# Ledger of designs, part 2: VH-VL binders against q04399r243to374

Target 1, 132 residues: q04399r243to374
Amino acid sequence: LINGKSSDGETIKIGFNTEYLLLRIVNSGMSGTQVFHLDGFQLIVLEADGIMIKPFIVQTINLAVGQRYTILVKLKSDTSFIRMINGCNKMMGYITKQWWFYKEGAHLDLPKNPNDVSIEHLPGFTKAELYR

## First folded at step 1 (VH-VL; framework fv_tixagevimab)

Design t15
Fold by ESMFold2-Fast, scan of step 1:
Structure t15 (fold): chain C 132 residues (1-132), chain A 125 residues (1-125), chain B 109 residues (1-109)
Amino acid sequence: as target 1 above (132 residues)
Amino acid sequence: QMQLVQSGPEVKKPGTSVKVSCKASGFTFTSSAVQWVRQARGQRLEWIGWIVVGSGNTNYAQKFQERVTITRDMSTSTAYMELSSLRSEDTAVYYCAAGSDLEEWLRYFSGMDVWGQGTMVTVSS
Amino acid sequence: EIVLTQSPGTLSLSPGERATLSCRASQSVSSSYLAWYQQKPGQAPRLLIYGASSRATGIPDRFSGSGSGTDFTLTISRLEPEDFAVYYCQQYGSSPPYTFGQGTKVEIK
């Protein structure tokens, strides 16, 4: 279980037999939208703003100020690491923050250069949040 | 087998509190949501509230909101329901229930297919 | 709060007959959010149908669910002796509380 707070380059260990990852994602900023994505995984949304909702599946979540979601992720049998990508709106574009979940005992070979990901090119990203 | 096992019967005086436990086995507790339901003798099922085990987030029926607290302990795979300020009208069988197939539950709110055996709570002077 | 009203309160039938049980909601309920349970005396409820029409694992095909909006139906096509019980509908819409109907008792004629 992880609250949606992250910093670049951090790693978070999960149990070797973990089949599902449950995350609480919060835009605790005072302005601007945030974007949340897990590379290669579907996000199953279970709760919005503390209220249980009909589950829906997306690849990317856009969060307005103060929004929160509870998200479930089904892990693949061969999953050894998962890259989490957070983007937040700034005056000149998005600032990208990344971290990794890894299963205990896994050999980590993390993708190089966290800065080579473009938030605008993520599946399901919407530009409407940038221009509201 | 997938099971929920509840604590034994309780006899309580008015104004006290009761805490009922619900221990999960045979499925992944972290991937579950656990609901609590009660039924007084000859009455309908009454929804109390539930907890999304992984997050700890709870929702309660308005009738119980000021008196009920639902919690869980992930290390023991146990959910708890505590009801305070007990009245004689709280005399009922209390059930916990969970969905055992999380992906089915997530896509369809598949109902609660695994139920505890029930805990009789009697409130009398 | 959504109120579910079940009818009839008691249904008296013989083995081999078809049973039709109704559940009516005070406001529209997505069919994705309606379940049916069976309860026998002294036992916890047993899930029969979820999502208005999907049978739970291990439930015989004589049980079927249908309906949408405010009107939902549970049908037992050919009653077996073990089917005489109380049946409850439940809605679990987009937000709590998740409410139950008052029950329909299916008894031997």
Scores: ipSAE 0.000, ipTM 0.512, lowest interface PAE 15.1, mean pLDDT 75

Design t16
Fold by ESMFold2-Fast, scan of step 1:
Structure t16 (fold): chain C 132 residues (1-132), chain A 123 residues (1-123), chain B 109 residues (1-109)
Amino acid sequence: as target 1 above (132 residues)
Amino acid sequence: QMQLVQSGPEVKKPGTSVKVSCKASGFTFTSSAVQWVRQARGQRLEWIGWIVVGSGNTNYAQKFQERVTITRDMSTSTAYMELSSLRSEDTAVYYCARDLYEPLGEFPYFDYWGQGTMVTVSS
Amino acid sequence: EIVLTQSPGTLSLSPGERATLSCRASQSVSSSYLAWYQQKPGQAPRLLIYGASSRATGIPDRFSGSGSGTDFTLTISRLEPEDFAVYYCQQYGSSPPYTFGQGTKVEIK
């Protein structure tokens, strides 16, 4: 899903000098909301449901079924890796998946045993999403 | 072809600093991490720290954190390990090693080593 | 801190014999992060095995690694004259410190 980059299971390598990530996020499920978050980064929303919008900044995106967003992320010069969090509403609650973007040469910066993340604790998440 | 070449032996007095260099050739330097390890005569290998070349981020063993600084110069493909406040116990061969990440998904490991730099700390 | 203990300290064997070297960790180590190195006098260590069982490039098939959890083994099926050396295990999966065993010396009888 990322601009020409390879995937190593739960990790995605990006170029050493990458300054921006352009991400297209889609909730392709049949029911339930999805939550998307990049730990420590703001998401600049450029497009919603196929329409260019005035850019705005959020920390977390909630996606209803069929919704899509185009998001720009500006990386800091000292960024070695970024944790990507995706939460999906399932029958008994949320299932959370984690992935890492890492810059060339930064593989040792990846956490070996990352802590689980509660969807409820993500910036911008509201409790209403737990019950929809 | 792929190699790490270290600077020559050093003899230092207690209380001084030493800076060992490690020059990489034959591979993409920015896609690697450089590990530093030492070995005193007849003893086990002891990990000192590493630098992720691309980011410049470092991590040091707690024993060395107050005395060691690891840096790199990407223009010369060279990593450096500087150890200060030297004591006789720091007499050892110091090695740099590449932590190779295979582009197609192999996990990192210490696949190439420098030849070693003997550091002798004596009065 | 994970402590790696190797045994035996010394193996005295003849060319053609099988060598079995053990490495025990003080706590569980993922197999993906255990390596074995060979070191000859005056030389830097040479990577033999990574991920507990994967041979490094150029390493002869007489070298093999196995094990999981806390117990790991390096086997040399048929010693050649050039195999008499010191062997070290290493874990590199804890996000530091990385640790090495004390070594097993394989010497000629």
Scores: ipSAE 0.000, ipTM 0.499, lowest interface PAE 17.1, mean pLDDT 76

Design t18
Fold by ESMFold2-Fast, scan of step 1:
Structure t18 (fold): chain C 132 residues (1-132), chain A 123 residues (1-123), chain B 109 residues (1-109)
Amino acid sequence: as target 1 above (132 residues)
Amino acid sequence: QMQLVQSGPEVKKPGTSVKVSCKASGFTFTSSAVQWVRQARGQRLEWIGWIVVGSGNTNYAQKFQERVTITRDMSTSTAYMELSSLRSEDTAVYYCARDEVYIEYGGDTFDYWGQGTMVTVSS
Amino acid sequence: EIVLTQSPGTLSLSPGERATLSCRASQSVSSSYLAWYQQKPGQAPRLLIYGASSRATGIPDRFSGSGSGTDFTLTISRLEPEDFAVYYCQQYGSSPPYTFGQGTKVEIK
């Protein structure tokens, strides 16, 4: 199981046979809110602020300063690349950053110019709780 | 194919500890949580706690929090429940069960169970 | 903690008859987090229904669940000989502890 960090550069390599990705997400910023999303994947929340919970699924996590979550992501056998989107609030808007997870042994030709993403238009942006 | 096989019955003296094992086979152990439940003769099922296998994170019922430790060994696909400071009221059948809730939202709960381990606490 | 109370304690019926089992919670339980189990003597419980109304894999369609809030029901439309057992309800909401009812025994008349 791979332990990923949301601010760890533009690409993150994962093992060839990785079936599950375990991410510990924390907003370590001083004053801004953060948004976390994996394009095309659901986020299975296992832990919130150090508290173990019954797992539930969201598409986007909103993090206030100091909030943290442990998230499990199940990879499909044909998954080679996963786009991770992180946004942080800066006064009048969000600064959006993108990172890529890629499997070892996959073709290393990552998209050069991924489409722009509006944080406000991500599924589940307005809330991170039960959505059904 | 899928099964959970538990260790054999135990007879323990008050004040000692017991460690029950639960070996998984026929499914991906790392994608599951293992739940622990007990049942005294003629009584209801009582939840003890769980372990999320992939992370090792645990959660325990407050009643057992100071006496129970749940662990797992990934190399042997085995979960363990250790209960300390045993008392006569701990005499029960202890079950492990698979919880695949995180493969779908609000999915099934305790979908496969071990056969149970009888723990008898007597002086 | 949420207390689940099942009724009746014992239900005496003949094969072919309908069984209706009740489970009442001390406080509201989301229907997404209510399950029913069957247990035969000397055996581990078997999952029948999850999410109040969804049948588990391999469970015959004569078993059905319903209800919401504090009142839940398990129905067996036409009892088969193998259905005589003890039945337990369980709530498994997002916050533990997960609790079980005391059981309803369905026995041959």
Scores: ipSAE 0.000, ipTM 0.510, lowest interface PAE 14.3, mean pLDDT 75

Design t19
Fold by ESMFold2-Fast, scan of step 1:
Structure t19 (fold): chain C 132 residues (1-132), chain A 125 residues (1-125), chain B 109 residues (1-109)
Amino acid sequence: as target 1 above (132 residues)
Amino acid sequence: QMQLVQSGPEVKKPGTSVKVSCKASGFTFTSSAVQWVRQARGQRLEWIGWIVVGSGNTNYAQKFQERVTITRDMSTSTAYMELSSLRSEDTAVYYCARGWDEYTILTGEYYMDVWGQGTMVTVSS
Amino acid sequence: EIVLTQSPGTLSLSPGERATLSCRASQSVSSSYLAWYQQKPGQAPRLLIYGASSRATGIPDRFSGSGSGTDFTLTISRLEPEDFAVYYCQQYGSSPPYTFGQGTKVEIK
């Protein structure tokens, strides 16, 4: 969940002049590993399970049940929208959800029908992390 | 210099509404949030609500939800706080303040770095 | 909501002395999102510290903040005449409403 929200195909509005996006993500599910990715952006991890850590940079994060991370994302000056990919392992399979962050005024330019994404092919994805 | 300038003092009768303005200068208004805080004589600071200027999203303390409306006008770099159904216990100095963090975010987790000078609102018959 | 309790209510000190002000939260403050403000009579509050320990721009180095979880401290290492004022702590680590402590008055004598 991102800022407490969980919805397939949801859009999330951000401020027009946002330069940094700070996200708190939680795997609040009862079973299964969650995968998190922002297409075209590096994820700077600042906190793990509520504890400040030495920052590290990844492209994809794996979240076991109950895990949480605070992630910082630096936006590019020309960014009007960002695709977020969230994958969940359920019932011996994986369900991928997509949603969009968009700056005010750019929502009309969002893709109407985003393509499916396989979490196995995300940059930096580690398959072994799904089995914890 | 970064500055918030508020409108002048108001004297209102019970049951009326008051609208206080807060004009920003010296920083990019659309990149900020504006928070409203009040303080009655000899009392603690009390948070009323905020508006994220760029999105227009607002959040209000439960105590004020039914009576307060916070708005902004980006063309004049001005935020407004309107409080309705005034009572004598609403007599206080009302402050606007810039909500800021190094990371501009939707969550409203902002400290207040630039404050207006305050507007005295007196509610009496 | 998180309740902030400041102590002492009043601190009577002379210039040159160290002041130590406490702020205790009823629940853990996430990410140490706690700020300290100074207020003089007839004036708006002035930000001193944010994020529990980060000094705001233009604030003298005699002001420092520390703490995490539920216990936070503001220290003024060597009081100057202009430091006699009321000090408020404020948490902003949870979704609104943001809450303030009741204040600590630092007075001369």
Scores: ipSAE 0.000, ipTM 0.515, lowest interface PAE 13.0, mean pLDDT 76

